VH-VL binders against Laminin subunit gamma-1 (lamc1). Designs and how they scored, part 3

Target 1, 169 residues: Laminin subunit gamma-1 (lamc1), of Danio rerio (Zebrafish) (Brachydanio rerio) (q1lvf0r505to673)
Amino acid sequence: RDDEGWKGKQRDDSSVPVQWSPSSGEISLISEDYFPIYFVAPDKFLHNQLLSYGQNLTLNFRIQRHDARLSAEDVVLEGSGLRVAVPLIAQGNSYPGEETQTFVFRLHDTTDYPWRPTIKHADFQKLLYNLTSIMIRGTYSAQSAGYLDNVSLVTARRGPGTPARWVEK

## First folded at step 4 (VH-VL)

Design v07 (from s06 with light chain Y50W; framework fv_tislelizumab)
Fold by ESMFold2-Fast, scan of step 4:
Structure v07 (fold): chain C 169 residues (1-169), chain A 118 residues (1-118), chain B 107 residues (1-107)
Amino acid sequence: as target 1 above (169 residues)
Amino acid sequence: QVQLQESGPGLVKPSETLSLTCTVSGFSLTSYYVHWIRQPPGKGLEWIGVIYYSGSTNYNPSLKSRVTISKDTSKNQVSLKLSSVTAADTAVYYCARLDFWSGEFDYWGQGTTVTVSS
Amino acid sequence: DIVMTQSPDSLAVSLGERATINCKSSQSVSNDVAWYQQKPGQPPKLLINWASDRESGVPDRFSGSGYGTDFTLTISSLQAEDVAVYYCQQYYSTPLTFGQGTKLEIK
């Protein structure tokens, strides 16, 4: 499908429409309030992703309004009954803006790449071995939109710089 | 100066509909949420619901079948209606502008006491 | 619904001593937790948001900490004006939910 299987949801798991723009190749979410709404990754990003340990999740993202309100759970990973999250600006990423930026999140448990709550090496690998959810917060201010494109989950199996799974235009 | 002020009847009979009004000043209802929270005597706080900028609402599931929140932006008023009241609905009712997400201050009304009694 | 559980239900602390109030959520709420102070006959007053960010005008003796499911409000040196009921609240998801409250009294 045009949205390539991406879904939208609120924290209570209620569905939110995802829109596809054929002209720009982006998917978007629109919010009426400050409660976070999330892009939810399709099945092709999930399940056994152990080979992504120590590799990057990357995404291209922009917002409609520059007055973004960040949270501790802007990017969320769930698997094997475990859950970790980071703010969008974690790991040296820039504050989001109206122009598209690339955001990079390393899937590692060291101090340099802190996912919260603190997770042990073995548990992070256990989470990735049975990845059940990747959520990316889509809106950062009330009455605004967020636009997502080019999501990739890199693996060692495909070699450096070659995305294993991604959203394409 | 941001202010919220609750008003309504202090006494409501069982099975009737409770109607309260929150009058706001110092901000626009087209730009902010307004929440209703209640507190039974000697007990804790219970969130009733919220009305968003758009006029959309979200209600506590425990009260959803009985509660309606609406607004009249031209009058700077938010209304709460709670149907089929019982003694368990006796409480102080607050309206509040809760805005943790935007970095603005929290503002609460002083509260209005409602007693459900025959 | 996310259930917020405070401990203890009541606490008596001597002036100048440390008071600690705990709050547990039934599921992770990240750091989307606020702490309120309520004095008799008054509406609740926001003390701390985002688990640890002290509201402007709130004395330095108040501090918050925690992430996920376990949160703590600490008053480092109790003053007479701190006698109140304290509530934690999550704003992670609707319905917004509050703890049952902790009544803080002077010993």
Scores: ipSAE 0.143, ipTM 0.704, lowest interface PAE 5.5, mean pLDDT 87

Design v08 (from s06 with light chain D53Y; framework fv_tislelizumab)
Fold by ESMFold2-Fast, scan of step 4:
Structure v08 (fold): chain C 169 residues (1-169), chain A 118 residues (1-118), chain B 107 residues (1-107)
Amino acid sequence: as target 1 above (169 residues)
Amino acid sequence: QVQLQESGPGLVKPSETLSLTCTVSGFSLTSYYVHWIRQPPGKGLEWIGVIYYSGSTNYNPSLKSRVTISKDTSKNQVSLKLSSVTAADTAVYYCARLDFWSGEFDYWGQGTTVTVSS
Amino acid sequence: DIVMTQSPDSLAVSLGERATINCKSSQSVSNDVAWYQQKPGQPPKLLINYASYRESGVPDRFSGSGYGTDFTLTISSLQAEDVAVYYCQQYYSTPLTFGQGTKLEIK
């Protein structure tokens, strides 16, 4: 296990080093301020992800300090010229803490799973068909680290008359 | 009570270095950021830069070559130095504790007027 | 740099009427937008944070809305004390940038 091609980036697109911890198996980002620094997903999570529509993006995450500042853009998806985002605690997820939690984000456009700005069903599918970026906010307070592990983008597998099956990436 | 107070010369000659001090009370510079913002007469607000509690700084790219922000935690003071001043640097200079992300209030100093003239 | 553009530059509204000030960013700033009120001889005062969250002590006639690139500050019923210059500001990314200001006057 290493950083597996994950990168770090600020909102101005400046690169930030991603650290890998052999002892915990996590990757981490460190910030000096409250401006978000994002983990940027490697190519294996991108491109045609249409079969992930209605499925989950899942991640294990923890923070160094318990005083996390959340924003509307903690998880960001980009594709086909479209961009949508959610707060980390969206869709019933718990507030982040110093102990690892699993966060689950459904890739769906209904009001039960609000990605912002509001996106139509067809446009969400268009975005996923040509997914160019997945960003996960890694820092939530000043002079603090965030730790990410076990990110998976579930893809439905379908055959004639067969129930959907999950394929982890 | 949280308070920030700017001080420095009211008049600076062109080409000289402007030096301003912000004295804080009611909070520790080891726990909060301090920003510098300026406002030319009759115009809008321009962010100059910030000093974090670590002592690291971030500056407006338009001013970065001329600006230095530093602090002396033992004196509860933050300093702004702006080199090679011109008439365009004439403004009211504010120091502020901007707490957008922490859920705490923001606090501004009353401002100090700096005029650049020969 | 993110450019914040306000409209109109100045606005005259009758007492008791609705005042609307717009702010547009050159790129998406999510909801990381603050609105400030500045009266002559005073520093700016924060009114709205996170695009729509009214600060403690700010009258409920002030409201903010918007996401992404388009933001609005609304005063539902103008009072005499509301005469001031209003600024939007993004804190999505450094450098922090302000709109050029909107001067609100009584008509």
Scores: ipSAE 0.128, ipTM 0.691, lowest interface PAE 5.2, mean pLDDT 86

Design v09 (from s06 with light chain L96Y; framework fv_tislelizumab)
Fold by ESMFold2-Fast, scan of step 4:
Order: structure tokens, then C-alpha cells, then sequence
Structure v09 (fold): chain C 169 residues (1-169), chain A 118 residues (1-118), chain B 107 residues (1-107)
């Protein structure tokens, strides 16, 4: 029962400790200021994720304070020299609160709240083919904390020879 | 009414330490961040650093070796010290409040002019 | 450090006409950009945050747009009181950096 390889990181690449909560099974980040700190996914979520195209990235998240200041880059994907991001509330997700909510992000170039900057079909697939980073913003206000659990990256089909599914705490 | 007011010496000699004070009213230093920003005559704005409500600080790397920001919450004051000043440090110095919810400078002091000259 | 570059350095626009000021960042700053107005002898005043959100009390003739590296401040119908220097600022990462400023004057 630990952080299972998740790391904390600021926009300038400085490291921030990720905490493990045995009572809730969550990992957490704590911020002194309003600058975002991101949960950085471990290697098991990365590399060739082409079969996740059109599928969902799903996560359970809550915050210590009931209000949050969102960014256009709350969830960030990087791969093959490309970078795309969305606000946490994208694609019909609810505003975060003190109670755990499930957030769902479709990995597709044509969504109602699209990944930005605008990315075409072939480039989104290129990004997923060599996924090098998934970052999830963990802090949304000063002197606050964010709690993350049950991160899942779904693949297109089930069976022998298909990529494994990942569930993270 | 939120107000910030800078004060300090208008003239400082080269190689000496510049000391400025920002006095705040209408909000608590235990709930907000205070930043220092400067503007040389006829030039743009340069961020100096911040003091968080926890008392932690963060400084512009270009000035980090010379800058100290501190606060006295009982007096509602934030202080800036800049050591080893040169003519390049001649500027109007502002303190500004950053709303911890939004991340922008919503209130600024009127500024205090500092000239570095012998 | 993230470098913010404004264009033009100075701009003269007739009363009632549209004024456009551009700001480019050396790397993506998402929508974490603010615009300030500064008149002689005064501190900067926040006009726009999050690239496009107008601050309370700011006239609706001011608008902001952009994402990533390219940002624009527009004044749809210039008034005499709008004569000032305008600055863009990124707050995506420390150190905070400002553009060099655009001086807006009446033709």
C-alpha cells in the first residue's frame, strides 16, 4: 500500500512528494500556493496505448476545499512530441468537491469539450502510440489538498494479446 | 476596502541594501499572498518575488541571491530587502495582492520610487 | 523562463475605432494570461484574466482571446480614457513574466 509509482510535479518540473493514505486508499498532493501540482502517472499507463483511442481515461478525485480554480490544463497527455490538455470539468464532468467523484475523459479528437490545442485524428493516434506522460492536476487552491484514486486507462477490446487494463491507487 | 501602501527611502547608494515596507489593510496576511514587482523608468514590469500566507517565499531566480521578503502579520506589513544595489535597481517598486483563488494581481499599491545614486 | 513578446510596441488608433494588441509566449502557457492597463503615474490595473475573462468593472469594449502561445487584447471602440500602456503577463509558472508593453495613443 503505497503511491504505486505515482509522482508529484510542478509545471517547472520540480518534484513534490506524493502521500499515501492507508485509511482511504488514496494518494494525495498538498499545496502551499495556488500553482498547480500534478500527479504524474507511472510507467504502466504509458508507451503504446493506441488501443485506448476512442476509450476512456477514468479517475476518482476529491479536494479538501469545496471550491477550486480550474485551468485549461488540468489533465495533460504527452506523446510523440505532441501535448494536449483539458479542464477537469471537460466532457460533462462535474465541478470537483469534498466528496469523491468519478471523472471520465474520452481519448478522441472529436468531443464536445475537445482536447486543446486542436488535434487531428492521426496526430491523436500518434500521441497515444508513444504516450510519454499523463498528468492529473492534484491541487486547485492554496493550502489545500487533492486526493486521487482508481485511475484507469481502458483499451478497445478484451482477450489474449490485448494491452492490460490499469487500476491505480 | 483593500489597500496596499509602499514606503521606504527614495534614494539609496550603490552597494547598499534597499529596504521597503508594504502596509496592508482590508485583508489578513494570513489569508493572502503578497508579491513585489518593480518597474524601471520607461520600461516594463519585473516580478521580484512572493511571500505566501504560510510565511514561505519564492523569488525570481535572477534576483534570488540578493532578495529577502519577510512579513510581520501583527503589524500588517510585508518587507522587501534587496542587497548590493546598482543603478539597474532604480525603479518604482510595487507590492500587490494575489488572490489565492484566481492567481492574478487584483490589488496593487501606488508604488514607491527608488533611485540608486551616489 | 517564459518570455512574453508583445506587438506592436506602440499603436495609434482613432477614437471609436478598433485597437488590437498581440502577445506571444515562448512556450505554451495554456490560458494563464492576464492583461493590465497602466496610465502614467499609476500602478497597473487588471483588465482580463484567464486570457478571456473580463474583470468586474472593466468596460465590455475590452476583450481577450487566445490559448497556448498566441493571445490578443481587443478594444472594440477606443475611448479617450483608454490611452495607456498595456501589458500581458503569464502566471502559468514562476517566475512570472510580463510582455514589454504596448503604448496605445489616439491618432
Amino acid sequence: as target 1 above (169 residues)
Amino acid sequence: QVQLQESGPGLVKPSETLSLTCTVSGFSLTSYYVHWIRQPPGKGLEWIGVIYYSGSTNYNPSLKSRVTISKDTSKNQVSLKLSSVTAADTAVYYCARLDFWSGEFDYWGQGTTVTVSS
Amino acid sequence: DIVMTQSPDSLAVSLGERATINCKSSQSVSNDVAWYQQKPGQPPKLLINYASDRESGVPDRFSGSGYGTDFTLTISSLQAEDVAVYYCQQYYSTPYTFGQGTKLEIK
Scores: ipSAE 0.012, ipTM 0.615, lowest interface PAE 8.9, mean pLDDT 85

Design v10 (from s06 with light chain L96W; framework fv_tislelizumab)
Fold by ESMFold2-Fast, scan of step 4:
Structure v10 (fold): chain C 169 residues (1-169), chain A 118 residues (1-118), chain B 107 residues (1-107)
Amino acid sequence: as target 1 above (169 residues)
Amino acid sequence: QVQLQESGPGLVKPSETLSLTCTVSGFSLTSYYVHWIRQPPGKGLEWIGVIYYSGSTNYNPSLKSRVTISKDTSKNQVSLKLSSVTAADTAVYYCARLDFWSGEFDYWGQGTTVTVSS
Amino acid sequence: DIVMTQSPDSLAVSLGERATINCKSSQSVSNDVAWYQQKPGQPPKLLINYASDRESGVPDRFSGSGYGTDFTLTISSLQAEDVAVYYCQQYYSTPWTFGQGTKLEIK
């Protein structure tokens, strides 16, 4: 197995099996139809993620066929009763293809980083403080598959121009 | 030119099975999805179900126990069967094409009127 | 199931004036909303997809907007040929559902 606790889910909340490939180190979702199936992150990515505010969610992703249909809700965050989402190509990311690419999403509420619907600075921080769900769309066409690995939710750390830790106000 | 054309009986008796055919031209049933949608007199639109290019189907849960959609690719035809009909099944029935890239219906048939009456 | 509710049920607008039709979903549907125009005796015709993307061949006076639960179809300057019933549709989740329709007439 060793899917690391990742689950598959459709928009109607029905469960879909996640496949594990030991040879490639990827998890995958396989679709029969054109409706999106999402990878749902295990608990280790959830709950108090306030230190990730202004930092990146990164993932390695590829599709079986390059004929992908994107949506506004390809990456979805839920927490504290709030929900925000972006399309997979948001924030300068490339269109997905058959070769693995790294996708990077900044967790920030400014108009330069357009998570929808627009929410206030404090509400985005509230969402991350009690993160209940991270969903990553895995299927982008009918009778196809998507492959995911190396998902990382980074936190604030030392570096030029960055604080050593978050300071609460 | 892309065309879809519905055909079938205009009158069906209660408790019988309604059988409709959608004949397509200008595209291949091996490359597109075909949906059935109905509209009762003076009311809105209700999605019935879809057949994918693979031949797999998906149905509206409210109709799933009574609906079968199938296709004959060699005849360019998609069929809808609805069993145990009642007066509530009186409607204009449309077949419509879904583009592989979208969730909206880009081409519709003209519709065929079905009246369920004794 | 996701319920799509349109408002108003009918409206009358003078030629050249702006017409606005609203559509509300019972839960968030992202931008997975299409708008259709239906004239008597004809099948529906796709006008707008992805809440705001106008279909090729559709006049630029038609525009769509919205995200989440609230969507709007606007006709900036009503023409006589625009008299029809307009439907919104969500394709976010199965079963796909349509609004009840808005009848647009000339005042």
Scores: ipSAE 0.037, ipTM 0.630, lowest interface PAE 7.6, mean pLDDT 85

Design v11 (from s06 with light chain T94Y; framework fv_tislelizumab)
Fold by ESMFold2-Fast, scan of step 4:
Structure v11 (fold): chain C 169 residues (1-169), chain A 118 residues (1-118), chain B 107 residues (1-107)
Amino acid sequence: as target 1 above (169 residues)
Amino acid sequence: QVQLQESGPGLVKPSETLSLTCTVSGFSLTSYYVHWIRQPPGKGLEWIGVIYYSGSTNYNPSLKSRVTISKDTSKNQVSLKLSSVTAADTAVYYCARLDFWSGEFDYWGQGTTVTVSS
Amino acid sequence: DIVMTQSPDSLAVSLGERATINCKSSQSVSNDVAWYQQKPGQPPKLLINYASDRESGVPDRFSGSGYGTDFTLTISSLQAEDVAVYYCQQYYSYPLTFGQGTKLEIK
């Protein structure tokens, strides 16, 4: 079992088990109902992420059922007492499906499906400077699973090698 | 045509168990989940609980110790049982279908009136 | 539990005039808010979901707005058939909770 520290939680902060699949390398969450369950990022993605300002959060994601209900809060960032969120299809991303897709979210895009509530640039930087939580909604319909892989939070300058990932081949 | 219809006794004695049935048509209980909601006379709406496709349930914490929701998929029926009733349980009881694509109550039954009285 | 508070408790508006009903949540519920209309002797009917999306078949004089903790239902030009009690509901988290209702009457 290698979930690389990822946790699952509901909106009332109750814990939900995260499953890991050796065959696919994905982690998954399973829902009994339609209310969101989130993947919660491990500590290695958190704290001083100021260098990620204006860069991308990327993830590979797929769902078991095509009847996904999208929300304004599918990807959530918290830090320095601030909270911002976007729907999964924000910033030109496609509707999720059974085939794995790459989703890309700019950390400071205010033009197309902006992070909500809209905050000043200085406040977004303040949030990233002390990032305390990244949550990615994992369940989108009742009696269904969502699968997450290859989460990357990139910085303004990448050194030799690859950015941090939660699961790799 | 989608329809939900509540039925049960209009009068229940204090301390007894209230038993209501919701009969559905036009959809399958294996594809939707059904909620129970009540409304005391002259008051607002109170969510009671839900039964999922799997038969799993979730209840309002204020009623959890007294409420049981079950279903018989072959009869297209959802049942609500509320034990140890008092006058405070006097209300119109509704069953409603939640469309899991949208998450809102798209169809409601007409409601059945329950009076708790000696 | 998330508490939904509506204002005013009752509202009297003349035919053809604008009616505005407010709903406030005790914590952020994003845009996961629905509005229902309940006429005497009838079950509630869904009017608006996702705070601002009007349901199919609902007249365009009904509109919803808001995000986070503050939500508004507006009827731009009141008609006689709009006399009803209106409820807001959050579906952000269990247990599902409704506002106390706003009774709309003709002045």
Scores: ipSAE 0.030, ipTM 0.623, lowest interface PAE 7.2, mean pLDDT 84

Design v13 (from s06 with heavy chain V50R; framework fv_tislelizumab)
Fold by ESMFold2-Fast, scan of step 4:
Structure v13 (fold): chain C 169 residues (1-169), chain A 118 residues (1-118), chain B 107 residues (1-107)
Amino acid sequence: as target 1 above (169 residues)
Amino acid sequence: QVQLQESGPGLVKPSETLSLTCTVSGFSLTSYYVHWIRQPPGKGLEWIGRIYYSGSTNYNPSLKSRVTISKDTSKNQVSLKLSSVTAADTAVYYCARLDFWSGEFDYWGQGTTVTVSS
Amino acid sequence: DIVMTQSPDSLAVSLGERATINCKSSQSVSNDVAWYQQKPGQPPKLLINYASDRESGVPDRFSGSGYGTDFTLTISSLQAEDVAVYYCQQYYSTPLTFGQGTKLEIK
């Protein structure tokens, strides 16, 4: 089982097991009800991510059931005492389904991007400079599962050898 | 299944502290936010504040100097204290579990009437 | 604070006719607007969340629309049980704020 340090948590911070599928290369969370369960990113995605400002958080995601109940806080970033969140469909992303889709979230504070609450340029950079949490909601229906793969926090290029951070298959 | 019930004194004297209790059932206070909202007679709704599952609070700035919200998870109770009351604090007081951020169910108590009078 | 302004203050509509209630915010609230129905002696009941998502058990005749600063609640064919006061609410930013209410009556 290679979950690369991803953890699962509920709204009360109680831990939920993350499953690993060797055949598909996905991690998954399983729910018995509609209460949100989140994938919590491992340390390799955190800390000084200032070079990700203006770049993308991308992920591959699918659900077992097509009746997803979305939230304003499906993707959550925390850092430097600040918190911002977006629904999964934000920024032109499609509604989740049983087929794997790529979801793209731009890390920017312009009025065309719906990170909530509204955050100014300097505060967004402050948040990313000391990123302490990335949470991705993994369950959207009762008695169902959500599947996550290929999470990437893209950074601005410093030189030829600067890589993106990925959840590997 | 899910229920919230407010209780407290129906009459409070000016300058005293109003104390209300909200008793919940059918859910855990360690998993949900609880809000206090009030409604003066014949007027609209005013948000007082909320308490998170972690115990952290947010208050309406207009009331922040006078209001305290706390909880006792072992008793399934959320409390509201409002100090230095005046006739303007006369209202029906509601406690509610508002889950619009999670897209889940919304539940309100029946409300308790508080009159501030000498 | 974000100010929510409803119009009209009161509305009289005949049974079977369309009722439209408007809500304007003093600044953008994205789609973080809820609509409530309140009958005398009762607490408010959530009808619409996220500006347009109808709550479970709410009749199809109720619909919400809007984004940013301008929001609308529509009742496509008024029924007698729809007589109530309707409130919009933003939850984009604290403090959470409500409109002043629209009283809906039968003609």
Scores: ipSAE 0.005, ipTM 0.505, lowest interface PAE 11.2, mean pLDDT 84

Design v14 (from s06 with heavy chain N58Y; framework fv_tislelizumab)
Fold by ESMFold2-Fast, scan of step 4:
Structure v14 (fold): chain C 169 residues (1-169), chain A 118 residues (1-118), chain B 107 residues (1-107)
Amino acid sequence: as target 1 above (169 residues)
Amino acid sequence: QVQLQESGPGLVKPSETLSLTCTVSGFSLTSYYVHWIRQPPGKGLEWIGVIYYSGSTYYNPSLKSRVTISKDTSKNQVSLKLSSVTAADTAVYYCARLDFWSGEFDYWGQGTTVTVSS
Amino acid sequence: DIVMTQSPDSLAVSLGERATINCKSSQSVSNDVAWYQQKPGQPPKLLINYASDRESGVPDRFSGSGYGTDFTLTISSLQAEDVAVYYCQQYYSTPLTFGQGTKLEIK
């Protein structure tokens, strides 16, 4: 079993078990009701992520049933007392299905990549400077499962005398 | 045709346990979940709890210590038990099939009136 | 618990005129808000889901709007059969909570 520290939660902060599938290399959440349940990122994605500003959060995701119903809060970021969210299809992403797709979310406050509610440039950076939570909605129907794999948070890296480069978390 | 119908005693004495039954037709309790909601006279709606397809339950924290919801799938029935009743539990009690995510219609029972009185 | 507060408590509107009912949540509920109509002796009937999605069979004169903490139900041209109590409800988080209701009457 290797869930790499990912946890499951409901909106009331109650815990939900995360399953590991060795055959597919995915973690999963199973829905029993219509309330959204979320994959919650482990510490390696959190804290000072200011270098991720303007960079991408990417994930591979599929659902059990293709009759998904989306929410305005499918991907949620929290930090420094601030909260922003987007629906899964935001920023040009395709509708989820039974086949694995890559979803890409840019961490930027521009109108081309709307995180809601709208916050100022400085506040978005403040949120990333002390990132306390990344949540990804795991299920999209009441009697269904969602499967998550290959989550990465791209960061800029620059050392003294070395060229700037990007490193995935 | 989807239908839900509540039944139970119209009068319950203080300190006793209220027991209500919701009989469903037109759908399976193994594929849907059923909520209990109540409405005291002249007041608004209060959510009591829900029973899921698996038989798992979630209750309103204000009532959790007194509430039990259960089901008998073979009889197409969902039961509500509320212990240690007082006059504040006087209300019309509804069972309902609510599904905010599927796009299917909501279905509510007609409601059953319960009066808590000596 | 999330508290839903409606305004006004009671509203009298003339036939054919616009009626507006407001609902505020104590914290953000995204667009996870439903609106119900309840007539005397009847159970509530769902009118609007996801803050703005009108249920099948509900007349076009009913519309919903809002996001976050502020929500509105509008009846563009009141008809006699619209006399009822209207409730907003959040399903963002458990426990599910309803507003106190707004009684709509004909002037």
Scores: ipSAE 0.173, ipTM 0.709, lowest interface PAE 5.4, mean pLDDT 86

Design v15 (from s06 with heavy chain N58R; framework fv_tislelizumab)
Fold by ESMFold2-Fast, scan of step 4:
Structure v15 (fold): chain C 169 residues (1-169), chain A 118 residues (1-118), chain B 107 residues (1-107)
Amino acid sequence: as target 1 above (169 residues)
Amino acid sequence: QVQLQESGPGLVKPSETLSLTCTVSGFSLTSYYVHWIRQPPGKGLEWIGVIYYSGSTRYNPSLKSRVTISKDTSKNQVSLKLSSVTAADTAVYYCARLDFWSGEFDYWGQGTTVTVSS
Amino acid sequence: DIVMTQSPDSLAVSLGERATINCKSSQSVSNDVAWYQQKPGQPPKLLINYASDRESGVPDRFSGSGYGTDFTLTISSLQAEDVAVYYCQQYYSTPLTFGQGTKLEIK
């Protein structure tokens, strides 16, 4: 699909239009103020993502204006009634700019790859087992736009002889 | 050093417009958000609204029809206007700076007392 | 609007003893909660941000904890200068809202 099912919303769940640019292959959100507007991932990224534990969520992102104001909840995961989030610059990512950059977020719960709030290992796995939402903050300045492309959720492939990576505790 | 200082009339008549000014120093109004908060005598804190570095504003819905916040960056001043005042608007009015990244009010003015009476 | 409710409304604690103040939000606010101390005739002073991050210059006897809907401010060993009204505040969404305040006094 043109926008591949991505949607836009505010924290109060009100819908925001997502725009598709065929010339650049990007989707975009446009803001009128500073309150967060999020890209909401389509169904293909959701549900049982337990095999993504310890793997990377990667995205290509750029902003219209260089004066970005970040938040504690720029990337948000929800599942099994649980919620975790990180700022866009978390885990060694660079500050966003007008040129496209790749942002990488490891789906792990150690102190080296912190997601907030701190939740137990088993709870993070439960969240991924029934992933109901991935939200990526799309705008970082008033009267500005953000552009998203190439979102991927890496999965550890299991096959004959592949050991189980997690155990319910 | 970061400082905020409120000023304005101490007494306002019912139905008139309250006008307050917040003068800032030690930071640029093009880089920070300034909020207005009030506190009625013996009561808690109520958020009034904010003006962003861009000049965009957001107001408490309970006050939105009566409130206007503006700024003059050349004078380092933020202004609050509250129309059609009543005795319920009697309070100490504060201006405060919010660091966008951290989301909390790191610096507050001393407050200015406003009494609405005939 | 998100409603912030503090408990208790007032608390008397002996010098050197632990004081605990609770704050509950009507919906999840993540860890976007700040705690303020206000003494008579003074503006509020920021103590804790992001639910648990102590501001520079704030004594280590002050600590914050919690996430989602339930938050706690703890003073591990009360000192005389800690007598004040304490407020929690959410900054998750507008309008920004404060708890009603907890008055802390010496027994």
Scores: ipSAE 0.053, ipTM 0.596, lowest interface PAE 6.5, mean pLDDT 85

